# VH-VL binders against q9lss7: the designs that were tried, part 42

Target 1, 226 residues: q9lss7
Amino acid sequence: MGNTSDDDKILSYEDVVLRRSDLDILNGPIFLNDRVIEFYLSFLSTVHSSTTISLIPPSIAFWISNCPDTEYLKDFMKPLNLRDKDLLILPVNDNSNVEVAEGGLHWSLLVYYKEANTFVHHDSYMGVNRWSAKQLFKAVSPFVSNGDASYKECTDTPQQKNGYDCGVFLLATARVICEWFSSGGMKNRDELWFANVKETVPDLVNHLREEILALIKKLMSESVSK
Key: E = the ipSAE of ESMFold2; O = the ipSAE of OpenDDE; V2 = 0.75 times the mean of E and O plus 0.25 times the DockQ between their complexes.

## First folded at step 12 (VH-VL; framework fv_gevokizumab)

Design gh6 (at its last look DockQ between E and O 0.76; V2 from the best seeds 0.80)
Fold by ESMFold2, look of step 12:
Structure gh6 (fold): chain C 226 residues (1-226), chain A 118 residues (1-118), chain B 107 residues (1-107)
Amino acid sequence: as target 1 above (226 residues)
Amino acid sequence: QVQLQESGPGLVKPSQTLSLTCSFSGFSLSTSSVGVGWIRQPSGKGLEWLAYIYWDDDKSYNPSLKSRLTISKDTSKNQVSLKITSVTAADTAVYFCARYPASTFDYWGQGTLVTVSS
Amino acid sequence: DIQMTQSTSSLSASVGDRVTITCRASQRITKYLSWYQQKPGKAVKLLIYYASSLQSGVPSRFSGSGSGTDYTLTISSLQQEDFATYFCQQSYSTPYTFGQGTKLEIK
């Protein structure tokens, strides 16, 4: 049949199909692909079961930033119901090849929080995604607010010390923010989740790959055992 | 204005411990999510990374110097220190400290020459 | 360890020339590459990080490009103050490593 087993489907979770090669990515010091990122964002959506939280898939966020027809963007955005969301999690990628959405080299995170009417960008590598994050902010802002939302760079975002963990920082930061929101959310408009992210993400990043791998293995076992 | 300045002994005898201090201003390890690293350069030669220490006390060392290195910080004094034990003539170099935001060194001191000689 | 190679140790050029300096990594470093300028008796200066991001205060005649393993620093119109030694550094993983340098000299 096939020449290699590393592309075999191992799990279907929501709209994500994981392959054997995705396990290898998690085991090694390897850049996380969009499938692993989408999987874990979908998992967080299940754990934080709420109609007011939306975790946007990487491919959808990229498409929104690069839509060539602004009128078509309006029709695309309508079914997403973004005005009904209190928390919006958007992955950001610096992909320079518009024709290939999976060609990006650096992940970061853009977060909208309705109660503060604020977009916050978290970049784990020296703010290099600021331009891409601002394009996504400009594209999304009219559909969550009246175009009057604030944009903020979080300068205290934990920083990566290698070139392959940006996706892990994205997922760790998203998880901490979801936990913050589910625990009651805002206590101060200028502080939000920033202290929680600074205090928690560095340690979480050290073992998140192992946690995600264990989660995938558990789900694989449950789908077989009935 | 971010500034860093190295201070060291100038001359050290073989087998002794070399102690270096980086004093910095324009940022603080208590209020900035950055670190400080050490890089050295023998005369007319390339650059060699030695170590970093990060604001959260995460540390890393160049394995080529193995366990001879110790990096530490004194956040209240805006200082980072590097010790190199059992020095030899091969440790003769200009030593730089530099601010370390994330795997890159964005501001450097002018360097301090350390000579290891009998 | 990731080895960084600058195949030219010395270049001769004149004021006004367009100059390119190349750097190759022994493995893919996917834009995690910085460029530094060193003049004798001066502090090292960061020029470029993440392959193409210009450090604050660096003149726009400096630019960086590349991906994967191959990277280039370009000076679009060389000025007298640009005669220096240029180093690349991979910022991909520890131990961070530098190229051996390219010295840009007056022709």
Scores: ipSAE 0.741, ipTM 0.872, lowest interface PAE 1.1, mean pLDDT 89
Fold by OpenDDE, look of step 12:
Structure gh6 (fold): chain C 226 residues (1-226), chain A 118 residues (1-118), chain B 107 residues (1-107)
Amino acid sequence: as target 1 above (226 residues)
Amino acid sequence: QVQLQESGPGLVKPSQTLSLTCSFSGFSLSTSSVGVGWIRQPSGKGLEWLAYIYWDDDKSYNPSLKSRLTISKDTSKNQVSLKITSVTAADTAVYFCARYPASTFDYWGQGTLVTVSS
Amino acid sequence: DIQMTQSTSSLSASVGDRVTITCRASQRITKYLSWYQQKPGKAVKLLIYYASSLQSGVPSRFSGSGSGTDYTLTISSLQQEDFATYFCQQSYSTPYTFGQGTKLEIK
């Protein structure tokens, strides 16, 4: 029975409510949950405030992937204006049960880059989310460009060394790609962000939990002062 | 094809240092997301993870043996080495090296028997 | 350390049988579990990773299932070459730990 104190609200950031237990997740060798991932993606969205970049929350990505009604999905997707986006960041989870929220056990990242009209999947654990990523790709593809986007697995995706940092790898990879895009994107027609991810993510994941914790603490302090 | 091969002394005296070498082919430790680990198996017993080393020289040791273990790599030779100091009869085992792409061992060597005896 | 327990150390079966081997972790490992096959004089072979993902080149008669702390390796129809020792391994955290092994013998 988790101590009632662990469920206390500690921060509201955009549409995300963080709880004390989320700090414990970040401090320990514990799997990142939807809230922490959503929080940091939201934060990245504020840092990279381009109207052409969309970081999709885990809950939305999950809904898109598992929506059984195509007409409903169309209506749902309208306000997202995905056709007007140059970069899409899509968290992927292996949850196959639509009735259970937060039931997934592994996070990966699906990225759409409009200039290349390509979806790229980054999985930090031997491609275990390939099926889930493809499902999300199939659901999103009709709403980007002309629906003729390609799908690719990034084989050089940095791999995790444990069973609890998949979310960290997702966030690190998302960050690097957003930075890459903001710096001008594709300089040469043949090179996407792959080299940047390969070079930067392995080191970034080593301290990203700490960085996220520090960020949350800072935001908490600022909230109290208001 | 990925291949790994262990080499060792076969016999080591108590209190001495055991040196093992893993030679591999079909992959390189110059590429990201690949490591090599050591696992041992005493006769009739289960497998025990000892250590791993990654392409970026990140290392980890089994805490129970950390003080006696040293893992290193020679990328140019496609070799990984393990040293175990102050060996005892308890260190008698078959020693395996294996490729470590994430947190799983996908390719193994055949193993090399090391006996600690006076 | 995470303890891995295979409750059955030895199992006898015949060719064609459906065989199930179980593995339990001392804590939740969120499907970060692998299964290995060991034969005398041969290299250990990875069969399953992430509880249910089949390693490339492994026959489809092998399957894995489970979540939380309890996991199962299943051989749908046992073949002669499948008589071996099978180990589970948690890949959740270091130190990585293995089950004691289950020896599958011919009946």
Scores: ipSAE 0.885, ipTM 0.935, lowest interface PAE 0.6, mean pLDDT 94
ESMFold2 (binder alone), look of step 12: mean pLDDT 92; pTM 0.935

Design gh7 (at its last fold request DockQ between E and O 0.79; V2 from the best seeds 0.84)
Fold by OpenDDE, fold request of step 13:
Structure gh7 (fold): chain C 226 residues (1-226), chain A 118 residues (1-118), chain B 107 residues (1-107)
Amino acid sequence: as target 1 above (226 residues)
Amino acid sequence: QVQLQESGPGLVKPSQTLSLTCSFSGFSLSTSSVGVGWIRQPSGKGLEWLAYIYWDDDKSYNPSLKSRLTISKDTSKNQVSLKITSVTAADTAVYFCARYPASTFDYWGQGTLVTVSS
Amino acid sequence: DIQMTQSTSSLSASVGDRVTITCRASQRITNYLSWYQQKPGKAVKLLIYYASSLQSGVPSRFSGSGSGTDYTLTISSLQQEDFATYFCQQSYSEPYTFGQGTKLEIK
């Protein structure tokens, strides 16, 4: 019987409800769940709210990738206005079973950069999510471009050294790319943010869990004061 | 083509320091987000991970041997070195170096036998 | 440390046979498992990573499956060159650990 105490609501942030068990995930060498990923992506969205960046929640990305009805997908995508976005951040999960929520075991990141009209997949474990990423690419591409966007795997993506930090790499990479974009980006289609990711992500992943925990604690304290 | 080759002394006396070198080609630690690791295999036994060093000089050691292991790299020579201090008969093994992309070893050397004997 | 245990240390089979080798981890490793092939005098070869991903250049007769703590390497139709020792390795956490190996011999 999972300790009922670990399921307590601790914070409501945007559309995300964090629970005490999520703190345990962040404190331990534990795989980041959808809620933690969604929380931090929402946070990044808030930080970069003045920009044309869209960070898509894991649940939405999953739905887009697995939507069986093209017409339904079109209707679903309309309010997202993705064509007006210059940078799209999409979490990728290897969950192949649409009937099982949170069934995935590996996170990666798919990024669309409008200026280069290209999708870039960042996988921290030997590109194992390449299939899932391509599925998402195929589903999203018609709504962000005229269907002529390119897709590529970033072969120089920093690699994880364990089985539980893929989510951390996703979030770190997303952060770096958002910062890159906010700083003016690059026009070189061959370089984009690759050097920034390679240089910054390896160190960032070492303390990002702690940073996220500190952020949550801060937000909790602020919520009590209101 | 990725290639790795181990070199060592073949024979080492007890209590001495074992020095191993891995020379590799087909990739560089200056341009690739990969590492190089060491694995050993005592005769008739399984494989044992020893250490790895990454392109950014991130290092890790097997906790059971950490106090005796030192891994280093020379990027300009495409070499990775491993030192094992205070060797005993238990350190007799075939020593492998391998490319280390992500908690996995995708390319291996053929290994070099090291015997610890008085 | 995570202990890796292969079901058998040795297995005899004939060319054309379907062969399965199993590996069990002492804890859940969530598909972070690799399979290697070792032959005398040759470099160890990576066959499968992340439980079921086929390494580039490896024949399609090799496949990996499993979840949680239990994983399987399958050779659909054994070839003469497949007689070797096979090892599983968990890549979930340090220290990385290997199974004891399964020697596949000709019957």
Scores: ipSAE 0.916, ipTM 0.949, lowest interface PAE 0.4, mean pLDDT 94
Fold by ESMFold2, fold request of step 13:
Structure gh7 (fold): chain C 226 residues (1-226), chain A 118 residues (1-118), chain B 107 residues (1-107)
Amino acid sequence: as target 1 above (226 residues)
Amino acid sequence: QVQLQESGPGLVKPSQTLSLTCSFSGFSLSTSSVGVGWIRQPSGKGLEWLAYIYWDDDKSYNPSLKSRLTISKDTSKNQVSLKITSVTAADTAVYFCARYPASTFDYWGQGTLVTVSS
Amino acid sequence: DIQMTQSTSSLSASVGDRVTITCRASQRITNYLSWYQQKPGKAVKLLIYYASSLQSGVPSRFSGSGSGTDYTLTISSLQQEDFATYFCQQSYSEPYTFGQGTKLEIK
């Protein structure tokens, strides 16, 4: 594969390099790729500037789920300092589920909140990533809680109505949870951010692609002028 | 325990408005993050999606009929209604309502036959 | 609009047979495919969603597979109650569309 206008680098943001084809994906109706997911998670990390929040890149979450060697995993996880984090945002993808013949087609979100010692899975399409989320939970849990954290499926998670917006739901849900945390966080262990997600994410999803496009264009303009 | 039941007029004359009601139990649009959709089937033909209405009042219509369709809900009565204006013989079908969690229809009513005839 | 095609409108089988029913989409639908069972005078029943996820209460003899544009419903050992018409539905993009159906008849 060679260079095309679709492959031109358009923005360097933190550890992410966006390309022209990423704008086309965002215009939809197209499944969001790892680069767009990582970009917006990195942006949220900047907006919610706290050393106790970690938004894990898709490539890192994938690697954690698929590492066959527990000693290699321990070495990989050590510099992440997950035990020091109060909130972890982990993208989930079904690329490791052998029961799904063509993996890599569905995004969902796994969230760890230390104060409740609980992992919560948000899946915008009928819980189909439950197995993949459980695998990621099992891989991460020893590094945050000595393996004693609770796992919860949030069955009232806002649902997608098409086959290409799961990444948008992931990002919208992550954003609402980060806003919830930055505004003070836990009031009730059984409620957490669930009402905020249910009330806010459906409307946010209607505009988020457009908002991310505008953000990318703004950042491109700022990097040229600087 | 999820149950849905369609109610309709049975016979409708051409150019009239067809009104259908879906009454359901075992879930509520106030406590469940789901919706209700309508699907029809002309005799000996396939299934055609018509519309859905979601718990948050989001609604969508099949574009081929959207100028003639209106969907609404009465959450306190556990009912969803569909209206189809200016009916013709082509609207003769069995009409189903079904629970709509996400782009899929997981529980259906038994259907109600509507015949459009003079 | 995404066209869904079930190339076989009718097929005959005996109790105990393994039966496959196929469905093809006019474009990739990336596992957003449901299977339904319809019997005369009965409510339509969801069997499978997301290509391979079994709906609650559906017997394990039903399974779904496939990818991209081509999907299959399999009944591993046909029972008397399985004689029905089977429809696929794409859930990838509105308007949601259905295959024309495959009628499974006793031989």
Scores: ipSAE 0.796, ipTM 0.897, lowest interface PAE 0.8, mean pLDDT 90
ESMFold2, look of step 12: ipSAE 0.763; ipTM 0.884
ESMFold2 (binder alone), look of step 12: mean pLDDT 92; pTM 0.930
OpenDDE, look of step 12: ipSAE 0.873; ipTM 0.934
ESMFold2, fold request of step 13: ipSAE 0.793, 0.787; ipTM 0.895, 0.893
ESMFold2 (binder alone), fold request of step 13: mean pLDDT 92, 92, 92; pTM 0.929, 0.928, 0.930
OpenDDE, fold request of step 13: ipSAE 0.915, 0.909; ipTM 0.947, 0.944

## First folded at step 13 (VH-VL; framework fv_gevokizumab)

Design ctl1 (at its last look DockQ between E and O 0.01; V2 from the best seeds 0.00; counts 0 for: pae E 15.9 > 2, placed apart)
Fold by ESMFold2, look of step 13:
Structure ctl1 (fold): chain C 226 residues (1-226), chain A 118 residues (1-118), chain B 107 residues (1-107)
Amino acid sequence: as target 1 above (226 residues)
Amino acid sequence: QVQLQESGPGLVKPSQTLSLTCSFSGFSLSTSSVGVGWIRQPSGKGLEWLAYIYWSDDKSYNPSLKSRLTISKDTSKNQVSLKITSVTAADTAVYFCARYPASTFDYWGQGTLVTVSS
Amino acid sequence: DIQMTQSTSSLSASVGDRVTITCRASQRITNSLSWYQQKPGKAVKLLIYSASSLQSGVPSRFSGSGSGTDYTLTISSLQQEDFATYFCQQSSSTPYTFGQGTKLEIK
């Protein structure tokens, strides 16, 4: 018990450092934190290795939404090369006040798809994050288009039935959309990935915590030998 | 709806290779980040995990049987196959395939009996 | 290998009873512990995953608890359809191992 009382690093994966406490978050009925969300988005980036897909870390998406200085935002966004991306995955958090970062426990997903020139917001709790998603959309849109991208709220998004799985819905939805894109993408501009999300995400969210936990443990064991 | 079905030879002679196929529907290894595994139950005994294969082609085998097992997938056919070489009477069992989303087997086939007998 | 032990191989009970089935791991495991139900001639059914999480479509009279080495499946009010064999399974470390099973019989 004392051997692991400190919150030691258990895994380095790409730019993410996971701690032992992150395993506890996955085990419990509690909100996923930034580290677990960033870890799994980084994993999806590895599985879907196209240079035209970008899965944006939560901290970067939050910062973009809340940058008050338009010129500084332009300088920040230049190296991201977002205009070259065909699919952009943006986590949304409902914390609009940076002084109270402990607030904003709800996660949702904003997705840009270049072929449709459309941002789509997926919210597993009745669109509670619409304001935050619209702020992120407005901040990002000039850097992926000429400011003329459409915004769509997907009201058919699978809805959570408990109070703590919004991060799990975010990750499940992101995974299904990445798989859709990697399998050929758009067949119908009005449907996009919506049927795939509706059909697949409800079952996936039942097991995704265990899947992520198993993945972390597997990667930890591979790091020991390599 | 998720369904899995095992198919196998029914009877296999000792020292031969046992080949099993799991055909599934209601999910795909090309659009879902899940796996498929194999479990067996010898007559009058408990369940024994054999192997799984994940959508990414990651594989895991029961170490006590690893030298005899080969698992593979055909994603386009929604099939997962298991081969067991050099079978003996101890390999007589009902063989199940099951979906493996993570750490658990959530949907199982009905099982197929394989008897190893001369 | 992590050995999973169900100390009771057969348990007699009546409809309406509260039933508890126990499972002990030979060493500490994470909460990656599942409970399954097996009836003759039917597919195995997942009841509980992650030690305490109820699988979709499973009646709420089933619950799981425990941590470390000791885990419990509880049926709060036994129904006619619950007479079956119940297995625990750990997935903390390969090989994934099952308990020997506990058969629930009519008393």
Scores: ipSAE 0.000, ipTM 0.446, lowest interface PAE 15.9, mean pLDDT 85
Fold by OpenDDE, look of step 13:
Structure ctl1 (fold): chain C 226 residues (1-226), chain A 118 residues (1-118), chain B 107 residues (1-107)
Amino acid sequence: as target 1 above (226 residues)
Amino acid sequence: QVQLQESGPGLVKPSQTLSLTCSFSGFSLSTSSVGVGWIRQPSGKGLEWLAYIYWSDDKSYNPSLKSRLTISKDTSKNQVSLKITSVTAADTAVYFCARYPASTFDYWGQGTLVTVSS
Amino acid sequence: DIQMTQSTSSLSASVGDRVTITCRASQRITNSLSWYQQKPGKAVKLLIYSASSLQSGVPSRFSGSGSGTDYTLTISSLQQEDFATYFCQQSSSTPYTFGQGTKLEIK
């Protein structure tokens, strides 16, 4: 979204600059954009401040997935220290054109859990991002554990009932998984966070937009007071 | 707009190989995270899943027919093919191809009738 | 294999009626259940996926519910164009299997 006079900057949070149009997105039945997703993931990172949890911004995930140069990717990945991470949250977008920024229409979530040495893909719309998720998996897998991580689709992922809440499902799922991890992680190797996601995400998505809006407003007020 | 269309021989003799082709538009297996599956329906009976194929060449077959089924894709032509060997009268059915994103078949062709007869 | 059973093969109803079609799986399928509409001479149409998610373009009078082994398709107010055969399908495990179908006929 261009710097138009009618799309004012409203908040700077970490590396994210939110605009007034982002509030409109949150207020309406509108597809969440990269900025909103990045903002909330950044927020979650502050809440879950473990050094072993990494929530990857959408732009970075996209770049990793579409990097044509393996050597460059290796260099790029070095500072991320993914070998030392226990949990990776990776937003997936269906954008297949590297020349078009933010060209995707669907968000899903790829999660790596080191203890299980597995990637899990959560898609709220019939797994339409399976290809994109696998591409990201292929790109990231060499940099975690011994490069032999497994990949699976979570077939019990809560499904959206409309065409615009995929980003909300992504964020809700990410939140639940982070909370799960912070609460002690895996109690049963076979179940991971699946039950938590199934139980919590359907309700969380109903009010998460409102929560995010409230959070932004709070942060805005705090920034003015400084 | 997503569209699929089946094509087949209409009539096949017993013991021969049935070849079916699904031509589709509105999506590509090279850029979409979807697969294509085949389903058949004998007259007056229910639907039977046969096979699916994904962009990644991941394939699955109905175990009851696996030995006789071969599914393949031509991404450049937006086509998926199904071969059934050693056909019998039991293979007489309307054959459908459908887009399969992961958990469901969201778009179907009109179907093509195949009759196995001497 | 998971068997899908629709208890009713044929159902008669009138326009405006509330219609319910049931589908039972031989084992738990964790909401991996879809509903389809079939009309003669037309392509099969997806109505519901993941047990309760409405497919885009499908009228809101259609809804899906259920869990575990038992699932239901509901038409809140039957329209003339809704007379058709309806199928459930599980995607929990291969081979994917369909119910035998329920033909909805005009009373």
Scores: ipSAE 0.009, ipTM 0.546, lowest interface PAE 9.2, mean pLDDT 91
ESMFold2 (binder alone), look of step 13: mean pLDDT 91; pTM 0.928

